VH-VL binders against q9vpl3. Designs and how they scored, part 56

Target 1, 224 residues: q9vpl3
Amino acid sequence: RGKINIQRPKAPHYERARVVAVTQPKYPELPKAKSCFKTRAERTQQQQENPYNEIIAREVRNWLDHSRLVAFFHLSSITADDIFRVRVQLHKQNLHLKSYGSKIIEQAVKNTRYEAIVPLFHSNHCIVFSPDPEKTAALLRIVRRVPQMVLLGGIVEETMLSRNQLVAYAQMPGLHAVQAQLVQTLSQAPGHLIQQLQAHQNSFVQVLDVHAKNQMNEETPKST

## First folded at step 16 (VH-VL)

Design B86
Fold by OpenDDE, last read:
Structure B86 (fold): chain C 224 residues (1-224), chain A 122 residues (1-122), chain B 107 residues (1-107)
Amino acid sequence: as target 1 above (224 residues)
Amino acid sequence: EVQLLESGGVLVQPGGSLRLSCAASGFTFNNYAMTWVRQAPGKGLEWVSSISWSGSNTYFADSVKGRFTISRDNSKNTLYLQMNSLKGEDTAVYYCARDRFDSDYGLYMDVWGQGTLVTVSS
Amino acid sequence: DIQMTQSPSSLSASVGDSITITCRASQSIKSYLNWYQQKPGKAPNLLIYGASSLQSGVPSRFSGSGSGTDFTLTIRTLQPEDFATYYCQQGYEYPRTFGPGTVVDFR
């Protein structure tokens, strides 16, 4: 009695196979569970069609039109209360703390010079706007007390700056001070040039004088 | 004192061109977007154009689009409105105004000049 | 474009009166409404921004209220210097649009 191979059952007799084939319940293909996961395309389309996104994007554009300073921060496990406290502190300095979705930012800056900032907004983030770039130092001072806010970079006078560059910018003396320093430096440059030019001339004259003296000494006949 | 002073308003013929200027003083000019608003004689206020703080973005009313250009020189604290192909309907007092924005308040104009009269007539 | 309307177009009042001017937007503009005062031969002055915020230097007798589409400007205890034309303006989007104005004159 041949061992019934349970793992590979012999094909049933053709008649049985026919019956089995006909009696196989055609289970309607379970409606492919509409993957609750809207395809990226569907999400993008739905987001594009959301008039709300355009409204908020407009707000972002308005901020950009009115802000010479824009700073980007990552938010790490910050509470709403902490954000509120920071917001109040910033507001006292005419710094405006805002948070927008990445898609909104993308829409707002699309086809603009600021499109490169989009990658900064992949996580929880906030933006600080100010019409006055001189407030950068104040901004950084306030944020230093908030470890949950991590500076990512910023825009100052339409120039994108890295974190380090923004910190450096904040440490720079005011425009007037820099201008004063520049003027001082420039005013010293001509004096140095004149000194160098004169030094060369003086050296030449000295060499010539030495040569002349040597020649005169050679021409003085030793009156024996 | 914060002040805006418009100039350049004169009589011009239809089809002519004119450039208006607005000189700002008493505040940091480049911290602010700016706007032109006009008022025809005996009529209400009409927005004409706005410009961002940097000048990178400009906005125009449909009535002036393609004919007017707004610009600014931040080094001179001056706002400009170049008006081309002028029409009788462009006759108005033109005001420059300082723009403000906050997401809580929207767009508003907190400082206005005294205006300059532009007359377009044959 | 957002259309702005005002009511009334004109009103006569006496010194000491309280008056109310209404402004309506054709669509919701949140609280992004501004009120300006213009005296004859003068430039407009900002009174109220963001529907209810009083501009610095403006007397407290001026107040604004409203949101969405309907807004009001109230002047309490009208003073002689308050006789002027008042304009509402939406700050929601471009193009910026003004109401037609309300003339407040002496009774």
Scores: ipSAE 0.891, ipTM 0.961, lowest interface PAE 0.4, mean pLDDT 88
Fold by OpenDDE, fold request of step 18:
Structure B86 (fold): chain C 224 residues (1-224), chain A 122 residues (1-122), chain B 107 residues (1-107)
Amino acid sequence: as target 1 above (224 residues)
Amino acid sequence: EVQLLESGGVLVQPGGSLRLSCAASGFTFNNYAMTWVRQAPGKGLEWVSSISWSGSNTYFADSVKGRFTISRDNSKNTLYLQMNSLKGEDTAVYYCARDRFDSDYGLYMDVWGQGTLVTVSS
Amino acid sequence: DIQMTQSPSSLSASVGDSITITCRASQSIKSYLNWYQQKPGKAPNLLIYGASSLQSGVPSRFSGSGSGTDFTLTIRTLQPEDFATYYCQQGYEYPRTFGPGTVVDFR
C-alpha cells in the first residue's frame, strides 16, 4: 500500500481532474461593493453618520459629566490579559478603564472645552475615568506596575494637566489638608504681626527702663 | 449619613418665578452629577433636569426647556432649580437626586431627597 | 424620546407571595434600566440599577432581569413593607424617562 505522500500529492487521474475542475464551486465574484471605491471623505462621512458612533460618543460624554479625573494613557504592546488585570485593579479603586476610537472621541468632545484632547488619540490609547480626583495617587501607583501603560496627561477638575503636572497633583496633600494648612497659616499671621509690632514697643520700653535706672544710680550719692 | 434636602417649594401664581434649593451632606458633592425629578399630585415621576458635576453641561425636559435653569454651587454643596414662567402643569413635588453613571449600568439615581412641594395656582 | 411602559398598572398580592412586574422600552436600552420603589408620601428609593444590580441595603428578595426592550422586577416572599408603587426608568439617553408605575397593594 504505497505511502500517500501528503507533501506531493500525485496529480489526480485525468478524468478525476476534469470532474474536480467542473465541480469547483464558482463563488460569485462578490459585487465589488460601491463601498470599496468610496473616497476617504465619503468613508469619513459615513463613519460620522453611523448611529453606533453616536451611541458610543454619548457614553464618553456621560463619563465626562461624571468624572472629575480623566487620565490618558498610551498602550504599548499590552496583552488582553494584562489589560484585564489592570482593569480589575483600577475598578477596585472606582477607576474605570475604557478604550475608544479616535473618531468617537472626536465626536464626543466636538464643540466642548475638551476638543484639544483629540490629537492624543491617534494611536492605541486608553482612558481612565473617576469621579474622585483623590484617586489620582492610587491610579498612578497601579499603572507604575504596568510599563505598557504610559501616562500622557489628564484632566482634573476640568483643567488639562501634563504628565508631570498630574504626577505633582498626586503628590499634593488632599484639598482639605491644604485648606487646613492655609487656615493655620492665616491664623498665625495676625499673631506674628502683633508680636512684631509689639517687639519694637517692648524694646523701646526696655531701653527707657535702662536709662531710668542709670539716672537713678547717678543721683544716689555714695554717703561715705 | 448621605442626605439631600430640598427647599423653596411654595404657592406661586401662574407666570411667577421660584427658585428651589437642594442641600447635600454626607458625601463629596462635587464628585456627582445631580438631577431634578418632579411628581404631580397623583401622577408618576417625570425627569426635569440634570447637571454635570462641574455645571458645564445641563439637560432639560422639553416641557421645561427655556423656562427652567439648573445650577450648582459646589462650594456650598447646593443644587438649584430656577423656575420661570410657571404654569399650572408645573405643580408637583420636586425631588433632587444624586446621579451615577457607569457604562455597564447606564445613568441612575441612587440618593433622593424628600422633595419640596411647588403649587402653581391662581 | 424613549417611551416606557409597565404591566400591570396595579396588582393585589398577599404577604409571602412572589410577584413580577414588567417594563418595556420603545427601543433597545441595553441593560440601562433602573427600578425605584415609592411609598405613599415618600421619596423614591433605588432598588435595582443596570437591569439586575441590587442597590446596597436592598433586600435580596428583590431581583431584576432583562435586556434590550423587556425587563422584569421580581419580589420574592412579599413583605408588608413592600406594598408600594414601583417605577422603571431608562438610563440610556436624555431625556430620562420613567414608566407609569405599578401599584402593589394588599389583597
Scores: ipSAE 0.892, ipTM 0.962, lowest interface PAE 0.4, mean pLDDT 88
Fold by OpenDDE, look of step 17:
Structure B86 (fold): chain C 224 residues (1-224), chain A 122 residues (1-122), chain B 107 residues (1-107)
Amino acid sequence: as target 1 above (224 residues)
Amino acid sequence: EVQLLESGGVLVQPGGSLRLSCAASGFTFNNYAMTWVRQAPGKGLEWVSSISWSGSNTYFADSVKGRFTISRDNSKNTLYLQMNSLKGEDTAVYYCARDRFDSDYGLYMDVWGQGTLVTVSS
Amino acid sequence: DIQMTQSPSSLSASVGDSITITCRASQSIKSYLNWYQQKPGKAPNLLIYGASSLQSGVPSRFSGSGSGTDFTLTIRTLQPEDFATYYCQQGYEYPRTFGPGTVVDFR
């Protein structure tokens, strides 16, 4: 009984071969799975012509028109739940957490003073908007508890600030506090000056008095 | 108390110029974009112009584009509307309003002044 | 430009009545619709923003609903002070546009 060569099976009888050939399911060539990885280029091209981008770009422009504080963050492996939690916390402080695509941001800031921010949006990112720059300290306090949110920089009063500058800004006393401190310092200055001027005068008078007393004592003849 | 007070509304001849002012009090003026809305006698409300918090961006209705200019002085908490080449159709009560924006709600005006009457007549 | 329409242009009602005003946009404006109340000789006041959010200080008898193109303002148990003109306004894009207004007067 000849060893059935499983690697080279004997050709079936011609009739069987015909039946097998006809009954073989022609599986449609699985469309070469266009690698779900739309090349970065394909993703970028499809985003250019979407009327939706203009609508969202308008939203970004509206935020910019109403926000004196804008902060940019990188997101590192943050869960949706964590984002939601942070969003709620920020919202309580009138801080608005948003996420936009890089193309949308580019479209929104095109031909504006903010065009320089576009390179910050190459990765997973989010933006926080606020009408109140005094909320910067609150923002940083909240985000400090979220290690997945990394501060990249921001815009305060139309000025672009680095991460370090934004942190420094948050640590500064408010303008009113600084003004108050300045007024206090200035109000104390005249008093100090007067005291210093008077101190010198008083010292001089004292020296003169001592001199006068010494002269009077020298003129008093020791009545032996 | 949050308040807006318009001023400058007077009688002016066609082709004339007028500058309206809106003084803001009771809130941080520079935290908000601002808007002018007008209302002709016996008519509805018409948006005229809006300005961003910094003044960097301005928006105008087509009916006033090229004739009107919107500006603000944040140090004086004042909004301005410069109106040039005035027409009879520009006769209206002009209101200043504080703008609010949220992605969930859009743009809305939550505080309004009492308005100032501008009359354009020969 | 987005065109805004309102219906009815005017309505007469009695104190205690429930009334509904409709506003329609020429295109979708999501929920970016605001309602204002104006009394004769007075400035407009914001009632509702974002289609359904009640402005602080406004009575709960006022409510707004709708999305896309069709919106409604409802006043439950109409009060004497509610007789006024009501305007809808889209906050979706520039130019900002108002509806023509609805006058609510006494029956």
Scores: ipSAE 0.857, ipTM 0.940, lowest interface PAE 0.6, mean pLDDT 87
Fold by OpenDDE, look of step 16:
Structure B86 (fold): chain C 224 residues (1-224), chain A 122 residues (1-122), chain B 107 residues (1-107)
Amino acid sequence: as target 1 above (224 residues)
Amino acid sequence: EVQLLESGGVLVQPGGSLRLSCAASGFTFNNYAMTWVRQAPGKGLEWVSSISWSGSNTYFADSVKGRFTISRDNSKNTLYLQMNSLKGEDTAVYYCARDRFDSDYGLYMDVWGQGTLVTVSS
Amino acid sequence: DIQMTQSPSSLSASVGDSITITCRASQSIKSYLNWYQQKPGKAPNLLIYGASSLQSGVPSRFSGSGSGTDFTLTIRTLQPEDFATYYCQQGYEYPRTFGPGTVVDFR
């Protein structure tokens, strides 16, 4: 009578395993405790076309009319306290952190060039507005310290940018710096061209001189 | 110093056209929406038109809608108001103003030019 | 359109007096009310924005209060340079609308 290995019970025969798998009471998956915290997004979705939504949509439009920088973030399990701290830090940089429902955003950007942003607002999201696109680097620096805020993308100078593009934008030297570099590069180009042109001219003159000298030497009759 | 300077105000006949300009200096012009406000002689202030920072969105008072056009050239730091089909009622000092917005404070104008006088008379 | 009213239309006061000007909106505009000062022959200047926020450079004797439909501008210890016309303006929606103005004259 083989010692029942209690530590590694032999898997039941395939047929028995199948029966056990089928007869195991499928306990209704405990409704994944819908976190009683209806995401602000879910609360806003249930808000019927309330005259209030139009008012808030107007606010969003006003922000867009006054903002050269708009950044979209996903919020992952962030506390109200953390949001407040980030808001204060952003505010010191003239960055305005706001949160709006998806329906409000949809209404605000309906029939505008920004309609493509609506799919970004499916969960808990926030938006940062700024009149100054030069603050993009500051924004990213602040948000890097907040792992619960995930950058999704943004709008800079009316251009939609992906997350990676926005990061790249923040790393770019300011427009003036780039212009200065361009001017320097362009100013160096003619100098090189002139040098090359002069080099060719000088080489040509040298060849002509050598030729002239050779002709003069051939015309000197050997007066024997 | 932050400054707005209006120009272009002259005497014009009814039905005529005029273009006003507002030159901005001392701040980053592209960061701000802009507004025109007018004041008839001896009267109060009347909002005329506003334009977003990019120029993509424009707003007009009903009294000037269809006749006036607002535009801006951010490369020149200049705001414009094209006025067509002018009427006697359009006689006013026209001010350009810098717009501000915050969800806590609403829309307000924090910098004003000295104004330019437009007179519409036969 | 939101209609704005002011009271009084004019008032006379002496230097050192405290005066109050009221502004009313035809509908609720939250706290989105601004006050401007205009001297004769000059452009308007922003005094108060968002009902109660003092513009930079404006003396502390100026104060604003109110929300919804009723708003007040108070000038404490009136100075000679304060004799001017004052306008309220709603910043809630387009069209932007101004009150008719209040003239503050010397008694």
Scores: ipSAE 0.836, ipTM 0.931, lowest interface PAE 0.6, mean pLDDT 87

Design B86
Fold by ESMFold2, fold request of step 18:
Structure B86 (fold): chain C 224 residues (1-224), chain A 122 residues (1-122), chain B 107 residues (1-107)
Amino acid sequence: as target 1 above (224 residues)
Amino acid sequence: EVQLLESGGVLVQPGGSLRLSCAASGFTFNNYAMTWVRQAPGKGLEWVSSISWSGSNTYFADSVKGRFTISRDNSKNTLYLQMNSLKGEDTAVYYCARDRFDSDYGLYMDVWGQGTLVTVSS
Amino acid sequence: DIQMTQSPSSLSASVGDSITITCRASQSIKSYLNWYQQKPGKAPNLLIYGASSLQSGVPSRFSGSGSGTDFTLTIRTLQPEDFATYYCQQGYEYPRTFGPGTVVDFR
C-alpha cells in the first residue's frame, strides 16, 4: 500500500506515447489512468453539483443531436492499452466511445423521452455514439471480443431498445426507423406489455424521486 | 455527388413570410444535423439556425428567434426554413449546410449549398 | 455570446508568398475553431476543422494551429486560386459565431 497505483496501470512509456501520437488523427490523452474511468476527484466534483455540469451536458446533447445510434455498456476493469485498441477499432467504423457521469446524463436528457436511461449510468459504464445506425453490426462484432464491455441496450432512431432488441436489430437489413420499431414489438409478447408498463412506471417513480432530490441539491446546494 | 440546393428566395415585403427549401442528394441525409447560414450583400457570414438529425432539437440566433422556424422531412431529404415577420435586415443570401459534431473537433459545417437570395424591401 | 475577431481585415500578397491570418475568441473555445474559404459569388468551403485538422481535398499548403482563444491559418506557397475571403468560426456553443473575415487580394 505504499505504492501509488497498485490497481491502475502506470503512465505509458515516452516512446510508446510518441508512436501513439503519430498514428492518431488527434493527439492521445497520455495521462489517463483507465479508459472510460474518471479520477476520484473528477467523480467527486461531478457529484458535488459542479457548475461545469452544464458544459459537459451540452456535449452529450450535441452527441445526441448528431447520432442515430447510441449504445450503452457496463464496463468492467480493463487496461488502458485494451480500451485504447477498442476505441481505435470503433473509430474506424465511425463509432465514438465516451464516458459521462450519471448526473451529467441526467442533466443532458432532462425533459426528454430519454430520462428512462439514467438508471443505466449508476454503475461503471461507457457509451458509443454514431451517426450511422448501419454500424450497429460492426459495433457488436468489435465488442464481442471485449468481455469487459457488456451491452445494456441502446437508442436507434429515437427508439429505446433492450440488449436483445439491439442485437436483433443489428441482424436486420434495410429501413432503420421501421426496423427498430419492429424489433421492439417482436421482442415483446402481447401478454408482457402490461407487465413492462407497470415495471417502467415503478422505475420512473424511483428515478423521479432521485431526480427531484438531485435538482434541489444542484439548484440550491448548501443554501436555505 | 454530395449536393445541397437551396430554393425559394424571392423579393418579399416587410412583415411578410417566406419558406426556404434545401434539397439534399448524394449522401444519407438522415445521418446529419443541418444548419442555415446567411450573408447580407457585402457582409460577413451569420449563423441563423440549426436542427438535429431527427428534427427534435432546434437552435436559433437571437436576431431571428421567435420569427423563424426550422424543420426537416427526412423522407424527402429536405431541410426547411420558415421565415415570418421579415425585416429589411433579413435581406441576405441563405445557405444550407451539413453539420458535423465530434467532441474532439466541435461543431463544423462540411458541405454547403450555393445559396438563395432573399430580399426584403418595399 | 462568443465574439470572434480576425486580423488583418485585408492583405495583399503575391503568388508564392506565405501568409498568416489570426483569429481570436472572446473566451476559450478549446480547439473548436473552423476555417472557411469563400470566393466572390460562391458558397463558403471548409478548409480546417478542430483548429488544425485539414478537410479532405484541401491542399497541404493550408495549415491551422492554436487553442483556447488564439488561432492562426497559414497558407504556404500562395496560389492564384487562394485569393479569397477567409472566415474563422467557433463550434463550441450556440450561437455559432463567425469572425468578420479576412480578404486576401492579389498584389
Scores: ipSAE 0.776, ipTM 0.910, lowest interface PAE 0.9, mean pLDDT 81
Fold by ESMFold2, look of step 16:
Structure B86 (fold): chain C 224 residues (1-224), chain A 122 residues (1-122), chain B 107 residues (1-107)
Amino acid sequence: as target 1 above (224 residues)
Amino acid sequence: EVQLLESGGVLVQPGGSLRLSCAASGFTFNNYAMTWVRQAPGKGLEWVSSISWSGSNTYFADSVKGRFTISRDNSKNTLYLQMNSLKGEDTAVYYCARDRFDSDYGLYMDVWGQGTLVTVSS
Amino acid sequence: DIQMTQSPSSLSASVGDSITITCRASQSIKSYLNWYQQKPGKAPNLLIYGASSLQSGVPSRFSGSGSGTDFTLTIRTLQPEDFATYYCQQGYEYPRTFGPGTVVDFR
């Protein structure tokens, strides 16, 4: 496996893709895209037309090997200038904005726990990679001003998170601080339960002592 | 200061086993993939093994595949190389290195340790 | 596997010289080529990544160029501390491979 050269995709791989494309329903061609969409679609299609799509899939795998944070977005109509400005802002925060065709993503995550993400790439999309999950808050802050980028969810620490879960994650204290807080809270839980049980036991013993005292007092004045 | 410090290199017999450690400090270890590179005496550099940030993906040179394993403990900021069935050809200085990736630049090793010498002889 | 070659294998030069070292990959590696410097008895250090990007702290007299299969490291105005062995290394695919090295000795 260490010396596999995949410069050229193997024929069975390529043959399966060709057969599937032929048997799928044919739809009317979409209207001409705006300049930004056409340029982006052309770049994505250019990559998909390259017979060495495995080369690009390796790029995605390298991103995954080096990224604790991966965020997925639906991308609406946006100009090339606007997306470039967003990419620059994200890059300053060690956040890397990329787009890959769905076939490339399928190849990249084949036989991994991430196969479930492939349907997210049926529509126009982008992905943000970062080695630092603490940059999630910065990511969401930057994207708030970009309504064309709609958060779908992400992967943090190899765990898939929904949109709401990722937003909640971004609002937590730093990951290490949250882990330390959780450990401290769990360490306290047995003590709190024991304190509640001890208070209940003390109350029960106290009730029994009062009851025995009342029995002794009632025996003392017992006249009938 | 960003530092990587290898340890565990000693003289071992052929067929023996040895575990190397690499202690990381001065940076967030969990954010980075890691790599082992070796250099036989008087020879050039040879890539040995790499591991993803989480440890879930590992890669090996053909010369060590099946004999070496790589692992990491992110809670201890430590990278490990378990070397089994050692041969004379495994005699080298072993370096650990911090890995980087960016689709503009590819894979590269931006921080290196001092190295630890492993000698395999009878 | 991608084989990396370097030329020359060794080179003698004087302080103040400008030298070039070439590196060739057996197939295209885009611009995914790194240069490392190693002094005797010391660990390697990164000089250049991505063919031409200078690592932090590396003097501007170092430069890299090339793409595809052919790459060059240039050292202008050699200093005494530049006498070392230089390795190229591809970061394109596994296995990650190094060139055989170029020894730059003082004349």
Scores: ipSAE 0.801, ipTM 0.921, lowest interface PAE 0.7, mean pLDDT 80
Fold by OpenDDE, last read:
Structure B86 (fold): chain C 224 residues (1-224), chain A 122 residues (1-122), chain B 107 residues (1-107)
Amino acid sequence: as target 1 above (224 residues)
Amino acid sequence: EVQLLESGGVLVQPGGSLRLSCAASGFTFNNYAMTWVRQAPGKGLEWVSSISWSGSNTYFADSVKGRFTISRDNSKNTLYLQMNSLKGEDTAVYYCARDRFDSDYGLYMDVWGQGTLVTVSS
Amino acid sequence: DIQMTQSPSSLSASVGDSITITCRASQSIKSYLNWYQQKPGKAPNLLIYGASSLQSGVPSRFSGSGSGTDFTLTIRTLQPEDFATYYCQQGYEYPRTFGPGTVVDFR
């Protein structure tokens, strides 16, 4: 009785193999957790002039009408679970993470001042909306922990900002603090100007004094 | 306290013009879109106009389109409604309201002023 | 334009009663429906937004439900201060439109 090689079982007879192959329960593929973010292919298929696009475009316009802060991110190999976690964190700060197709964005911003953002949406992207630009620092703090979300730029107070500019904006003190600093700087400016003007005057007076002293020394007749 | 205060409501003749103001306090005015809603005496509520937080986008009811203009001064925390070519049908209490939006909830108005009465009569 | 209707136009109830007001949209508005309360001579107050979300400061006896075209406002254990006119409003698109209102008065 040949030792049943448990490590390399002999392939069953062709007929048995066929029966086993046909009788293998096709377990339905576990519903791939449809990432809350439609794959590029799914996004492109929805490109038909679908009345649906206008509805979604309207949503985007509504967000823009109510958001002083808009940030654009590239998404790189992020899981649905990770996106969900980030969404929850952002939501706690009144930051709204959304994803829209490029065509929808184009339709939404067509003939608006935001038309220049369209090129940012050629790849997998998401948008964060907030009514409060002061939340920019909180936004950046949250997304810093998510390497799959790459900041591309944003819109703050209707002004388009690069990535670096948005980071710089987040580091700026509040408007009141900036105003206070401006007032301080402006209040110091006249003092500095006066000092600079006085410095020039003082130097002129010194030069004149030296000239006057030299002239007095030349007029002293050598009493031979 | 969050507050909206309308002003400017007076008696005007048909064909006349009037400017309403809404002063906001107790919140960051610039963070919010704003809306005007009116109510004729003994009637229901009617949306009149809305404006984005920046003022870049404006929306109007068909009944007032071409006659009314909505604007805002964020530096003064004030919303305006310029009403031209006024008609008897424009007689109403005019309310300003703070707008909110969320894709989960849609557009809604969470803060209202007390309203100002505009009367158009010969 | 989306047309909004309400039923009933008026109802009489007693303190302690539970009442239901219905609102219907001419087309689907998802859950983008708001309910406002207005007392005589006063400005409207937001009660419910997004069909079922209770506005901060509003008593829990108020509740909203519905989606698509049919919506309901329920007031449980009606209080004396609840006698007012109630309006539904669609927040789906411009123009924004209101229902005609429902007057809740004392029986």
Scores: ipSAE 0.895, ipTM 0.963, lowest interface PAE 0.4, mean pLDDT 88
Fold by ESMFold2, last read:
Order: structure tokens, then C-alpha cells, then sequence
Structure B86 (fold): chain C 224 residues (1-224), chain A 122 residues (1-122), chain B 107 residues (1-107)
């Protein structure tokens, strides 16, 4: 029964679907219009960028193959000097601060259990990788002094954790068996959670799509 | 202190099977990806297979794809290489290695075991 | 697949000499090149990772340089324990590949 809070599918589904809805551009045509009339130089650059995108996506996959801890942050305006200081402080704790575009993240996690994280990267962000999940507490202590970095959540032991779950995980650093049991317990119900999330997500996404279509047309979508 | 110890290398006939083990000590095994490298007698080093820290992702050299399987048991600090359909060209010393990645340096193997000899002959 | 080559395949040198070993990749591997040392009957040891970073415990007489496709390992003031085989290895993509090795022998 303790798993009923873990199996509450609405929070993860609702929050991710809400993030997607909020991040949908009010002006989706602006990127499309610009892309439709790209110059020859821009088209050539895009062709060259595709090979580089896969190289960078491979880098993300290598990080994931070597990291038991991955943390996601929203990044507010910050000076290059300040972010460098934070990177140095994190590096001393075997914590690696990186940033990758949403296209790169999408390509890196395609066909994996992590596809749901892609919307988190549509805004300004950063990621911290570490091989050592015991460093979660140190990570949170360092970034507490950095209001420009807002914790969104993370991945511990291949299990996606919300912000509150990651904070709770970090508050148990001296009891490795307890921390491992918490992560194992969250992972033990993936099938039920996946089914409920998919059902609720599809319904919620359909409602959001109708709502976004209405906003884009400034009229009811029934006139499709 | 940090140590990798391979075992299981023996003489085996062509077409046979063999499982190698690599016992890790002196470090947190779960924090690291792992790799197998082999060396035929009098020859150079050849990468065989790699596995992510969790075991969820595996990679193989073309020469062993479909015949070899890599796995790990993080509760026992042990890496495995299951070798099936063995051929004479698989005769080699097999090393396990601790794998590392950093986007500044790429992939590298910073700790090696002492190796175990596999001989495939009639 | 990325092919790695090494030059020379072997060399003879005396204690106190300075030697250079070259490694070439068939395509750019950024600076993702590693150097390993192997003595007869022993396991390989990491010397250099990321083209130029010295592994902990490796003497400062070893150095690495290069990027892209061309890399070098330099051993200054060769010591008796440096007579070994040296392998380069790319850590850029799978399949990971080694060079054929360079044997450094006593003259």
C-alpha cells in the first residue's frame, strides 16, 4: 500500500502533460515560417548539423551509461563567471555540469524509458551527471546557494524521481540500504504505472491538443 | 587496493561454450561501466565487449556479435562474459577493465585485471 | 569502424634516450585517444587518456599530444622499466579500437 503514492499516475502524467502544454509555443508558425524559406547557406548548415547532432547525442548516451545520478535544472539568467564557479564546485564532488539542446536529448533518449524527459529541455536548462548517487546531497547543498539553478527532478539508479523525491532521497545519505530500497520500491511497479500514465496521458494530450488548436486559430477547432 | 580478477579460462574444443568471471574489489563496482579486451598469443589488444553500469546497454565487436554475451551482477561485484560457438580465433588472454567516460576525454579503461587464458583447440 | 595505426612498429633505444611514438586514426576522434603500456606477461596499464592527460601514478617523463587524427606519445629520458609495448586506443565510438602496438626494445 505504500506503493499507492508511488503508483499515483496523475502527478507524473499531469505534470509532464502540463509542462508540454505550457511550453507549446503560442506562435508555432514563427519557427515554421522561418524554416520554410531558409537560404542555401542555412540548408547546407542544417545538413552538416545532422551528423554533429548524432555525435553529441552519443555523448549524452555515454554519460547515461556511466552515471547513476542525473539531475535536471531550469537555468535562469546567470553570468558566465558564476556558472563557471558552480561547475568547479560541482566538479570537486565528481558532479559534471552540462547543457544540451532538446533536439539532442530527444535523439539521445529515443526508444528508451527516458523519452518523457524531453519536454524539460525546451526551456533554458542544465544537467548534472555523476557516477555516484551518494553525491546527491552534495549537489543539492551546492545548488542551494545558486538560485539561478532550479531543481526539476532527476534519475537515480535508472528511476525517474520528481523534485521532492530526489530531495527525500538526498536526506538519507548515510543509509545506503534504505536509499537502495526506496529506489527499488519506486521501480517495482513500472508496468501498472506505465499503463495508467499512457491512458491518462493520451486523454490529457488530446484535451491539450484541442485547446492549443483553438488558441492557434483564435476560433473553435470544430471548423477544421 | 583496487583490483579486478578474471577467472574461468580453460582449454575448450571448437564449438564449445565457456563463461568467464571478473571479480571486482576495492571500489564501488556499481558506479562503473566495464569492458572485456582480449589478446591472442603474440598479437595486439582487441576490444571485445562493454556494458553500462546498470547492465542495460551492451556493445560488442563484430567478431563476437551473436556468440558472446556480457552481463554483470552488481550485488556480487562480478562481471561475466558468456562465450558460445567458440572458434580457434577466440584463443586469447581475456582481460576485464574498469571503464570511464568524461566528455572532455572520451571512453578509457583505467584499471585492468591480470587476464585469464582461453584456448580453443581440439 | 575507426582504424588505428602506429609508427614505428618497433624501435630500439638506450636508457636515457628520448623517443616518440605516433598514432593515427582513420577519421577524427577529437582528443579521445588513450595510451597503454604492456610489459611481457603482464596486463596493460593506462598511461595517457584524452590525448594528453597523465594517469595518476605515471611518471612525468611520459607525455601525450595531438588531436583529430594524429597523436604522439613521448617518453623522455627512457628508463629500464619503460621497455614495453605501447598501444593507442580510440575512445570516440563503438567499436572501440586499438592500434597494432609499438615495441620498444633495449638496444
Amino acid sequence: as target 1 above (224 residues)
Amino acid sequence: EVQLLESGGVLVQPGGSLRLSCAASGFTFNNYAMTWVRQAPGKGLEWVSSISWSGSNTYFADSVKGRFTISRDNSKNTLYLQMNSLKGEDTAVYYCARDRFDSDYGLYMDVWGQGTLVTVSS
Amino acid sequence: DIQMTQSPSSLSASVGDSITITCRASQSIKSYLNWYQQKPGKAPNLLIYGASSLQSGVPSRFSGSGSGTDFTLTIRTLQPEDFATYYCQQGYEYPRTFGPGTVVDFR
Scores: ipSAE 0.808, ipTM 0.926, lowest interface PAE 0.7, mean pLDDT 81

